# VH-VL binders against q9nrl2r1430to1533: the designs that were tried, part 20

Target 1, 104 residues: q9nrl2r1430to1533
Amino acid sequence: GGVHELSAFEQLVVELVRHDDSWPFLKLVSKIQVPDYYDIIKKPIALNIIREKVNKCEYKLASEFIDDIELMFSNCFEYNPRNTSEAKAGTRLQAFFHIQAQKL

## First folded at step 1 (VH-VL)

Design n1e (framework fv_nezutatug)
Fold by ESMFold2-Fast, scan of step 1:
Structure n1e (fold): chain C 104 residues (1-104), chain A 122 residues (1-122), chain B 107 residues (1-107)
Amino acid sequence: as target 1 above (104 residues)
Amino acid sequence: QVQLQESGPGLVKPSQTLSLTCTVSGYSISSGYYWHWIRQHPGKGLEWIGSIYHSGSTDYNPSLKSLVTISADTSKNQFSLKLSSVTAADTAVYYCARDYTLGRGEYYFDYWGQGTTVTVSS
Amino acid sequence: DIQMTQSPSSVSASVGDRVTITCKASQGISSYVAWYQQKPGKAPEPLIYAASSLQSGVPSRFSGSGSGTDFTLTISSLQPEDFATYYCQQYSSYPLTFGQGTKLEIK
C-alpha cells in the first residue's frame, strides 16, 4: 500500500502533463487573459494544483483523485465551445486519462 | 491549536431533520485532511456517519446514505451534518473529527470535538 | 462491512499488571488499525495507529501489534489513570468500523 498508491497517482499526473494535449490544463486560467472565466467556472482546478495535492498526500482514495481530474475536464467543456482547440485537446486528454485510470 | 466544536439543538422531534455544525479553529478545513461525523449511542459503541473533503466529495455510511447530507463552508471554516427523518434510534452523542493524512492517508481520528448530546423525543 | 470483534468485553486488573486486549477483523485489513481510549463523559483519544505506531504524547507502556486479521493492544504496567474503555477501529475500507469496546476496571 501507501508508497505504491502515491507513485500511481504521481505517475499518472506526470503522464498527463507530458501529453501533447495538456497545454490548456497545466496552470489555472489567467483572469487577466480570460476575465469572464471565474464568473462561469465555480471550482477552478489545473494539473499543477492536482500534482501539488498528490505530493502533499491529500488524496486518500482513488475516487478523490479521479474526481479532481474529471472536474478539470468538466470545467473545460463548460467554458469552451466544442469546436475550440481547448475543447478538442480536452476530449483527447480525457480519453487518454480514462484508459490510464483503469489501472487505479 | 486545532479545536473542533459541535453546535446544534439538543432535542429533535421524530420525523424532523437533525442539523449539526462543526466549527474548526486553528486549522483550515481546505487542508489535506478529511472531516468526519461519528456518533455514539447511549451505553454503546461508536458509529461512523460520513466524511467530507474540500473538493466537495462525500462518503457516507451505507446504512445512513439515503438520510445523510454533509456539507462544508470553507469561508466560515465549518462543516455540517443533516440527518433527515429521525427516530429514537438516532439519540446519541455526535462528534466531529479530523482524520490524519500521513503516507497513503491514515483514516484514524487525531482531533475530536467534545461531543454534543442529541435526544430524539416527542 | 468489515466487522471488528474485541475480547474480552471487560477485564479487571491490578496496578502494575500486564493487560492485553485483542481485536479480530472479519477479513484481512493489513495494518490499517487504530486504538482509542475513552474515559467516561469524554471524547475518544487516539493511542495507536497503523497497528503499532504510538500516538505522540501517549505513555510508552502502551503498545500495539498484529497484521492481517488479529491485533493486540498491550499495557505493560497498568496505572490508575488507565481506567477506561478501549476501542479498535479499521480503516482499510468504507464504512469505517469500530470494535464493540473493552472496559478496563482497576481491581
Scores: ipSAE 0.000, ipTM 0.543, lowest interface PAE 17.5, mean pLDDT 84

Design n1f (framework fv_nezutatug)
Fold by ESMFold2-Fast, scan of step 1:
Structure n1f (fold): chain C 104 residues (1-104), chain A 122 residues (1-122), chain B 107 residues (1-107)
Amino acid sequence: as target 1 above (104 residues)
Amino acid sequence: QVQLQESGPGLVKPSQTLSLTCTVSGYSISSGYYWHWIRQHPGKGLEWIGSIYHSGSTDYNPSLKSLVTISADTSKNQFSLKLSSVTAADTAVYYCARGEWYSKGPTYFDYWGQGTTVTVSS
Amino acid sequence: DIQMTQSPSSVSASVGDRVTITCKASQGISSYVAWYQQKPGKAPEPLIYAASSLQSGVPSRFSGSGSGTDFTLTISSLQPEDFATYYCQQYSSYPLTFGQGTKLEIK
């Protein structure tokens, strides 16, 4: 393996992935594990998809990147009741993201 | 492939602390998943004890919370159970297991250790 | 806590029989149910997850069904190696809870 320069978006996504509270967001929610998820959430997204979009240079504006991250959190809070581990993790990770996103 | 193996004393005296260790091979505990302890009383069903994530985050069965501590040692790829103030009611086969879902949320168990028998007797 | 109640506690059957085991949750748990098989002296092995999804490597004669509070495990044509104890488990919420088990015995 070599080293590669990380873009600002890639650096932020890597920091989110490494955060202890990233577990609900790493991959798309499984239809088998959560059968009603896709009936409720119409625009599913996860950190692996966002990272792929960053690597393919699909974000033309910082606001588009921020919108996808915020969609991910919005989906979490729409599907998961506030007292769940998922919602609590989402709240903490979103706060972390807001601090980091000030650099964008 | 993932393998789990329990180890610890087979006989513990009442009021002492039971200490068990689960050694994981074929997968790094620090790479994710939640790791669980489950026990089975003689001739009875299964009881979930608790879980740990490599960061130190734990969830315990409320019926045991004041008595149980689960810890992880990522350098040895192990996680351990301590159950304090044991009584004859703690006599059981103890299993370690991996939660199938990568996330912390409630899950079923895809890999189990072989189990270790613990007898609490004076 | 969510209580899981299995029925029957034991069932006697012959090779080739269709066997059904039921599990009832004390509250709605959607499809968050797994089924395990345990043979004497061995750890439980997963058979079914998400109420109806077959675990990799498990024979197709095993199937699961149900949602909400009522769940069933079916063995369509019982084989000699299927005589074991079966457990259901809910994973809708903590604490995780299991049924009391159903012992499948040779008739």
Scores: ipSAE 0.000, ipTM 0.565, lowest interface PAE 14.2, mean pLDDT 85

Design n1g (framework fv_nezutatug)
Fold by ESMFold2-Fast, scan of step 1:
Structure n1g (fold): chain C 104 residues (1-104), chain A 122 residues (1-122), chain B 107 residues (1-107)
Amino acid sequence: as target 1 above (104 residues)
Amino acid sequence: QVQLQESGPGLVKPSQTLSLTCTVSGYSISSGYYWHWIRQHPGKGLEWIGSIYHSGSTDYNPSLKSLVTISADTSKNQFSLKLSSVTAADTAVYYCARDIYEGKSLYAFDIWGQGTTVTVSS
Amino acid sequence: DIQMTQSPSSVSASVGDRVTITCKASQGISSYVAWYQQKPGKAPEPLIYAASSLQSGVPSRFSGSGSGTDFTLTISSLQPEDFATYYCQQYSSYPLTFGQGTKLEIK
């Protein structure tokens, strides 16, 4: 493999998916349910897409993996007002991610 | 040397709003990510009240959610707690704390203020 | 809410003893456990973070272990300054929760 062991990225994604606050991030936002989302967010991403990229060995550096996770949180905070359940879940999950990412 | 210092009233009457401020020195609030309020009732353990993220986003203990507001003033390097409609059950020592995850450290609460005693009494 | 349960609630020990305090989470929290020491009238002081990492400046006689739901704080050779109340805390999910505390008292 890569510079970093793939099992480390897989373990981290699994922990994020199992977190109580992962619900806004599990899959891409529905265009039918949220039609203006894709007008505002130009680089959509979700945990299922990131996990697929891990399994296909598309991350060559830990920084590339971290960049995709941070993009996911950035999109959340850009679209969702700070006082929403989505933004609050994103804030907690991002903090959890930053603690976990130190293991990479 | 990073220091946190709580300030506010020592005595508050029931039904009033408790207002406490944490002044941070030696470190910028916007660099620390999370800043928390914790309290300790006389002779009891620790209870988390809530936090504020560097973006301004807040999280509150669900048991206190309708009563608590946390805000930050980055120009003064302070963050504050407001607890509305206080009762005798809010009598406690109140602490502020830093939560840092960036860099080499994975600390939960690595720096605490000394605590300020609040008594709710008529 | 994740409940943190410490055992024992109090322990009596002598200088030089090995002391162990345990902390159990009601659900899996990986390694996101911190331990604090609190002396009467003082703020809590951090001892351990990430279940097993020693806080800078803390004596090597303190150690932490565990993962998932079961965690232990060990003091390998108790010193007079170690008599205090000890708290575990999970920081895996909100709300953040603490154990009820363990009082370490002179035998």
Scores: ipSAE 0.005, ipTM 0.551, lowest interface PAE 16.5, mean pLDDT 84

Design n1h (framework fv_nezutatug)
Fold by ESMFold2-Fast, scan of step 1:
Structure n1h (fold): chain C 104 residues (1-104), chain A 123 residues (1-123), chain B 107 residues (1-107)
Amino acid sequence: as target 1 above (104 residues)
Amino acid sequence: QVQLQESGPGLVKPSQTLSLTCTVSGYSISSGYYWHWIRQHPGKGLEWIGSIYHSGSTDYNPSLKSLVTISADTSKNQFSLKLSSVTAADTAVYYCARESPYLGKGYYYMDVWGQGTTVTVSS
Amino acid sequence: DIQMTQSPSSVSASVGDRVTITCKASQGISSYVAWYQQKPGKAPEPLIYAASSLQSGVPSRFSGSGSGTDFTLTISSLQPEDFATYYCQQYSSYPLTFGQGTKLEIK
């Protein structure tokens, strides 16, 4: 932990939010638009929730931050078949994340 | 009902800092997600300035990033814009807006807007 | 930045006409488009979100369509109160960007 790690988490989340492929991950999935989502996904999460956790200093270890980002991608691939726009966006964004996370 | 109201000096001198406040009534800032500032130059279209997440994280238009600061005071139910080193090009109507609080991929639009406040930058 | 280009810049139409306004994004934005109406001297008001979803309280004569890069706002039977400027906006990525606006004159 510390100031530098907190700044790095915030920077990375901002980079993810602004990435072209972030659209499936910006906010939690709507029950109105996707009624079965919460029947399938046990631990829903999105970039806005992760950013809030960073701001509240809830991540004590870089591994905890990485685990939440990976949970977000795991949920995407669990719910969305691999041929969907969501899964394709998730695959590209996850690759981008893995490159950026090497800095952590 | 939710209402947003902009307030601040209508006249600012070149090189000074423009300071505007948006007061939210009928809804708590902490119950929402993102709160935005948008401006409109005379006879022109809309330009997004930036936004603040209710917990304090900000995003700014890259064209304005070095000049703009957005902050929130949830105890007063307000969020504010500071634009430094203003010029005549910053003369505009300034709007504050709420991003829809409904969860889901489609709801990231501005669903409630303030009436706008006119700011003139002149000596 | 994603550039949003509206067509036409202005249109004159008669009450009862079907009016179509188009908006083109410089890159794919899925369905992350909203349409706003701005009447003279007033703030913009939302009409459509997610390219095709009608905002609560907005008359059913307004509809939106499109996905990817090409989006359309349609007014099926123009009314006098529809005199306004219409803006599209993408919310797919930052910075958020608006089209230049389409001025609708009822003539």
Scores: ipSAE 0.000, ipTM 0.591, lowest interface PAE 12.9, mean pLDDT 86

Design n1i (framework fv_nezutatug)
Fold by ESMFold2-Fast, scan of step 1:
Structure n1i (fold): chain C 104 residues (1-104), chain A 122 residues (1-122), chain B 107 residues (1-107)
Amino acid sequence: as target 1 above (104 residues)
Amino acid sequence: QVQLQESGPGLVKPSQTLSLTCTVSGYSISSGYYWHWIRQHPGKGLEWIGSIYHSGSTDYNPSLKSLVTISADTSKNQFSLKLSSVTAADTAVYYCARDRYTSEKGLPFDYWGQGTTVTVSS
Amino acid sequence: DIQMTQSPSSVSASVGDRVTITCKASQGISSYVAWYQQKPGKAPEPLIYAASSLQSGVPSRFSGSGSGTDFTLTISSLQPEDFATYYCQQYSSYPLTFGQGTKLEIK
């Protein structure tokens, strides 16, 4: 992608990070804090990793960026039961993302 | 209401194995929480011994790792501590407790047993 | 292991006083700090989690602050039932570690 696309990805990641419901997604889940997480989730990802990939120009297409964000939400819903605060935050943040991603 | 209750011998001889059980009521130990053993030496602070997750995965304090085994019996809603080769230094109040980690929103040890006093003496 | 160091080891205070207890981690632990109150002969009870979140049922005179390595527990207007020993705990990494405790005494 180009400079304009990188600026758009960075802006969207910043908006996600600043959202009240981003707390489950800011950093990778610790294997020590949640021991079975990496037994269930084989492609862990978080907003700090996605932001680093944006800054290193690793996304060539908007679809690759969107796929990583969707993977993050998919991991949340796979690991966390629907009634948890993590799953509820993920549902709201994902809806926000879908609205913002229409600009990409 | 969640309740945790420790049980086991109040007096253990040096070199023997200390065995304690925590009985949980009002909540299933297989429901996504960590279950811990913590001890408090007379007049001292708290020392974490180890934990078990509902999957059976265990974590132990490295200073005690060769001496400690924690296990769970989900059918009885209990988890247990075995501490081998005890010495007078293992004299303490032993607590069982529940905790959950979910990043910044992780709860601390939200429920504790009342504690059971263990004296290691001949 | 992450070492948690509390200051002071003991403090004497009067009802109505503002009391602060500090806790320092030997490594950065973000906000993974809890505070507990322990009365003689009783198990510890949680007061604060995630450095600043008040546990349900705990009076609003208790508050926590800090991030990284430096953390503080504050009691804004000390009540008679608050005389107890207070412990900080990190839950950023295993082994879980506690501070040595702060005894809050009358006078």
Scores: ipSAE 0.000, ipTM 0.551, lowest interface PAE 14.1, mean pLDDT 84

Design n1j (framework fv_nezutatug)
Fold by ESMFold2-Fast, scan of step 1:
Structure n1j (fold): chain C 104 residues (1-104), chain A 122 residues (1-122), chain B 107 residues (1-107)
Amino acid sequence: as target 1 above (104 residues)
Amino acid sequence: QVQLQESGPGLVKPSQTLSLTCTVSGYSISSGYYWHWIRQHPGKGLEWIGSIYHSGSTDYNPSLKSLVTISADTSKNQFSLKLSSVTAADTAVYYCARGLYDTKGSWYFDLWGQGTTVTVSS
Amino acid sequence: DIQMTQSPSSVSASVGDRVTITCKASQGISSYVAWYQQKPGKAPEPLIYAASSLQSGVPSRFSGSGSGTDFTLTISSLQPEDFATYYCQQYSSYPLTFGQGTKLEIK
């Protein structure tokens, strides 16, 4: 609990941010560049928001942290057709996350 | 339809704390978006106060410094503004609003409450 | 803080007129400008975002243009319901700032 879990979440978020396929997930999707995104995606989230929640100790359980990361990927696949660079990056990053999440 | 409703009109005495609540209907605050407070002074115009994400993450206008606190209560689907040590300069119409984020910029507001009038007077 | 200055502060016009109001930012803000319409006793309503993108449901007679520091809102053929106060807002950096407003009045 507490310190150990916070450190593990922070390390995992940093590893996700540093991954080559993190680019669609670093910040919230631009309304200017993707005008219909927020009409379709009702629970927007990005790695910068998740990292902030980790640093403020808002995740009480590993499952809550995992749920937010999975929501991020779910949003990606809901909005982006499977053949897009975003969806392909999301698929690879999600697989990486599943491997790293075993450490939690 | 998503609607935002501020708490009713109020009279607050100088040096007291102004407390306003925004009730969101038709959408769960926990489902996303950033939620903002904006006020409109007589004869001035619109002033952004601050924002909150349901996680508790807040951004405040630096001109208000430690005087402002925004909080969210997801169980009631509400977010609230507390402005301490008010003066006559805090007399305004207060709006709550939903923000849409742009990754290179910040927020514009696609949905506003009707506004609530606050008068600070002895 | 980025200052947003609107010009003119008020304009008198007739139904059917083309009306142009401008907004100047004290610093470069790319296209991160929104425009709002406010009628007496009502909340502001969004008209334009990203300097030139029309908000869904807004009549096509409204248009926005500009980039950098100089921005314009145009109403191509003024209707009776368009008499209102108009505000620009930058969202390039915190704190978010608005122009002083332009009041559009009946001539």
Scores: ipSAE 0.000, ipTM 0.555, lowest interface PAE 13.6, mean pLDDT 84

Design n1k (framework fv_nezutatug)
Fold by ESMFold2-Fast, scan of step 1:
Structure n1k (fold): chain C 104 residues (1-104), chain A 122 residues (1-122), chain B 107 residues (1-107)
Amino acid sequence: as target 1 above (104 residues)
Amino acid sequence: QVQLQESGPGLVKPSQTLSLTCTVSGYSISSGYYWHWIRQHPGKGLEWIGSIYHSGSTDYNPSLKSLVTISADTSKNQFSLKLSSVTAADTAVYYCARDYGPEKLSYYFDYWGQGTTVTVSS
Amino acid sequence: DIQMTQSPSSVSASVGDRVTITCKASQGISSYVAWYQQKPGKAPEPLIYAASSLQSGVPSRFSGSGSGTDFTLTISSLQPEDFATYYCQQYSSYPLTFGQGTKLEIK
């Protein structure tokens, strides 16, 4: 309760969105700009989709929320070579997520 | 105080549809909890049947092979279970229960109804 | 489905005894375990959630521990009202599943 109370999932998503390394993850990858992405990645997801699912109370268990975030990172590392700015951002954001997710 | 109360017929004939209703008092079902049906066969353990969120979103135990339907009536503050094509194996005590889900990190059944005994017999 | 297996199926004990009941998950479930107490003719009542968190109003003699696949419910000093059947439940994935129950009986 209270005017400023956010759910644990909403708080964590807000922290992820505000992190400097969130830029590759804010929205779905454009098929027009990256045409082969959807040939390689079969379960695309992004923070805007995850946030919408949180707002609509679609996560029934903490494990489902964690699975979607981990899928997002897995997709990043599958598509992007290790030396890319995307993969480096993903590595740092995933480490941040793992620390925060200990509360779930 | 939150209270849940099951109601429905105590005796159902084989091949008919079992219909049970859970009436919730002291809390609005549209306020964000998940609402569940759980049953207990005579002398045996607990079996989760399914859940509903007030938006109409449902989850069902796959072992019930889509014979189950759960619905909610927010105007009456009730949610209901329909189990079609019942057999003697569906004889059990049926409970309704509340689970708040992720927002309160409570993901367990904090309030239960008293249970209603259903016998499937001709 | 995640299978929850309780041990023992029954235990006989005396008032004042320390009693432990174990629950094993067929796969890793982190700390997503709850424990319930059920008395004859009554609905189950929650005791523990998140493997080790005590439900409000439950006596401090009840405690839970464990993570991953192995979980334990402990009653540190058994009281007459504690003779009941105890169930563990995982909530890591759907379908939600319960252990088979452990009946705690008077010696």
Scores: ipSAE 0.000, ipTM 0.577, lowest interface PAE 14.2, mean pLDDT 85

Design n1l (framework fv_nezutatug)
Fold by ESMFold2-Fast, scan of step 1:
Structure n1l (fold): chain C 104 residues (1-104), chain A 123 residues (1-123), chain B 107 residues (1-107)
Amino acid sequence: as target 1 above (104 residues)
Amino acid sequence: QVQLQESGPGLVKPSQTLSLTCTVSGYSISSGYYWHWIRQHPGKGLEWIGSIYHSGSTDYNPSLKSLVTISADTSKNQFSLKLSSVTAADTAVYYCARTEYYGLKGSDYFDYWGQGTTVTVSS
Amino acid sequence: DIQMTQSPSSVSASVGDRVTITCKASQGISSYVAWYQQKPGKAPEPLIYAASSLQSGVPSRFSGSGSGTDFTLTISSLQPEDFATYYCQQYSSYPLTFGQGTKLEIK
């Protein structure tokens, strides 16, 4: 809880944003560029939204923060076929996240 | 076109708070990525002070030891820097700058800068 | 903090020369490096991002290379307007950090 967990979440989000494979996850998917995305994905999320939730103290438990990050990856794998650059980036970034999340 | 313009007092007395504002034109702060303050001491290199996302999320250089506050006013299309308890070491040219999302590895470099405003800290 | 060290601190060159400036990171930063040019009394201007990508509008005589910890900015044929101070910057981790600068002077 509290300020300590908030600081840890912020540090982790910054590390995710700076990772080579964060590009599919930085902002919400554009409906104009990807028109069918919101027909398939019912709970869209991105790193900028998660960072806003961290700064507004909306995560009361580390598990809630982890769940939102995992939702982001789950959405990626649901929408994008396995052989796409998005899915490959998601796989690498998720592995990085799992290593870093051990500190939480 | 995107333009950034710094404004502030130019001369500040030691122990007081320095307040600078960056006015953005030709682009909405709330449509952007991150907005930054950077300074340059006379004859020296560049030092990143901190950044803000339009939601109010901030990152600060730890070397400034919580003396810095950055805030954004999206209704005025401005973001501001407050530096408390200034000393002669805070004499510098202060720049505001932008980063934008351009995809893989194309994000988080400073693509637009203000012209800079000179701040002198002297009694 | 990631330290960025530039070499040389200053270099003297003539118009038409090939000039190289090196930047070394204290830890791995992949290709999250930008290069800036600053002329006296002016704000820095971006030249290169992602270690090797040329900023729109920048002359093709400028190029960047490197990955991991060692990065190079090259000017293939120096022009009179290129005499300036050059800075590298990492954007892999906070705090964002710059090299100390390389001053390019007329020989």
Scores: ipSAE 0.006, ipTM 0.581, lowest interface PAE 13.3, mean pLDDT 86

Design n2 (framework fv_nezutatug)
Fold by ESMFold2-Fast, scan of step 1:
Structure n2 (fold): chain C 104 residues (1-104), chain A 120 residues (1-120), chain B 107 residues (1-107)
Amino acid sequence: as target 1 above (104 residues)
Amino acid sequence: QVQLQESGPGLVKPSQTLSLTCTVSGYSISSDYYWHWIRQHPGKGLEWIGYIYYSGSTDYNPSLKSLVTISADTSKNQFSLKLSSVTAADTAVYYCARDWYDSSGYFDYWGQGTTVTVSS
Amino acid sequence: DIQMTQSPSSVSASVGDRVTITCKASQDISNYVAWYQQKPGKAPEPLIYDASSLQSGVPSRFSGSGSGTDFTLTISSLQPEDFATYYCQQYDSYPYTFGQGTKLEIK
């Protein structure tokens, strides 16, 4: 293939993945390890799924991309009590995302 | 496009070690996902063998755990299966596959399969 | 291990027919069921995940339903390219297990 410009969405997802607080969000929550998660969370999503959607050019609007990222954080705060390491990581990563998303 | 391709010898003698390699293109195996081996015995069922996770962690079907090793060579974007002490029961088509749903076991991409016959 | 039992083992049908294949799990697996289509000499191709979600690119004549222990794959209007073997798979628990397959044959 030819050389192609990396999309703004791909750049932002890569920055989120590389952030120290991304660990709860890299992949879908394990159903085997956390079996009640999927009883509570009806629209599961993770950074690997969002990245795949970016690579397939499935986001036509920045708002669609932002909505999927916000859904990911919303799921975190719905499932995890406020004082957990997951919720704390989510709070910090969401703040980072809001700063970076101003560029979109 | 993500593509998986199996390679290895088509004939293995009983008691020897079967070695197969899966070459992945279109995606880096060290970036994400579970990468699996699955086999299909002649004219019948599919059997999950095991996986390697992008982090390098592995898990195997308990029925095969003492006989199986899965490893990755991230520089070549490959992961490999070694099955020791093979018998005629190990004759099968061997597939490599990706787990789309991480930890869930839904296989969204499969290799074309490679036939392995265990015979003297 | 969770046992997946498919019925029927084979079905004969004509183009345009509605075909139904069932799969029963030996224990509750919620909706963690996938369906695959396999043609002779080819790898299985994904059709359906999470019991009812259609894989991108799969024709809308394919549908899945069910939860718990009883699952169904339906082809609403059979096409010539649909003659194949169909497999269900659970991914609720390790090890992942497959049904024995249903061969869909021309009548």
Scores: ipSAE 0.000, ipTM 0.551, lowest interface PAE 15.3, mean pLDDT 85
Fold by OpenDDE, second read of step 2:
Structure n2 (fold): chain C 104 residues (1-104), chain A 120 residues (1-120), chain B 107 residues (1-107)
Amino acid sequence: as target 1 above (104 residues)
Amino acid sequence: QVQLQESGPGLVKPSQTLSLTCTVSGYSISSDYYWHWIRQHPGKGLEWIGYIYYSGSTDYNPSLKSLVTISADTSKNQFSLKLSSVTAADTAVYYCARDWYDSSGYFDYWGQGTTVTVSS
Amino acid sequence: DIQMTQSPSSVSASVGDRVTITCKASQDISNYVAWYQQKPGKAPEPLIYDASSLQSGVPSRFSGSGSGTDFTLTISSLQPEDFATYYCQQYDSYPYTFGQGTKLEIK
């Protein structure tokens, strides 16, 4: 994939960030605001971290990139009950991601 | 104790923008929770309009999304509703309400409601 | 959207009566249902949340039950102050939706 994959990853991250439902995922959860989050979520990740990894060319395979995005959603669904706005946003954003990921 | 109070003009002309404010006391809207707008057309049931989360994130009823904007002024501990291009169908009692955090979607505190009439 | 079909639309009852109101969801919404009481000129007041949890301060004669698609609000022994309109609400998914309401009137 190389440069092509990097460009595709960059574009997809931009699309995810710009999505209306990206707000739960833009940054890592605050330890102050959610004290128990990191007791539950052991592999925290967010779009800003993924973006940095893309920029640093840390993803050698598309599967690695996809795994991090899926981890991000998995963390959301693990911590947030189904009826929360975060979970609902995550559901929509993940659906969007799955569509866009077909282009990778 | 938490209290919510709606305020704004009770009369709006068609095609204009309806603007309401919810003033919250007893709790900071920037600390936690989801803050919602709900309306009730005369003789009808309740319709959810949208929310603003304490972080500032919003979501709206798809039926109203293109016309609705919810914002917050944390310095005043207020959040507001703007509904553009109003018609007679937007005549209703408008309520602001707090969403219980643990249940997320259960409205534990409501304002008293404010009547908005759309008329020329 | 998830529809909450509430029934009956109105019911006449007497003090002391047992009253049952039902809401049927158009899909499985687990226990993400709340019930509200609304009196004329007033805002809705919460009675039940999570289908069966009684809101603090609400009399024990109110109860909720159900999961999945069928939900029930029960007033075991109707009191004079209970005559009002009742609404169910789902918060399983956006947009949140309410039942059409049940007006409980004095017989």
Scores: ipSAE 0.011, ipTM 0.646, lowest interface PAE 9.6, mean pLDDT 91

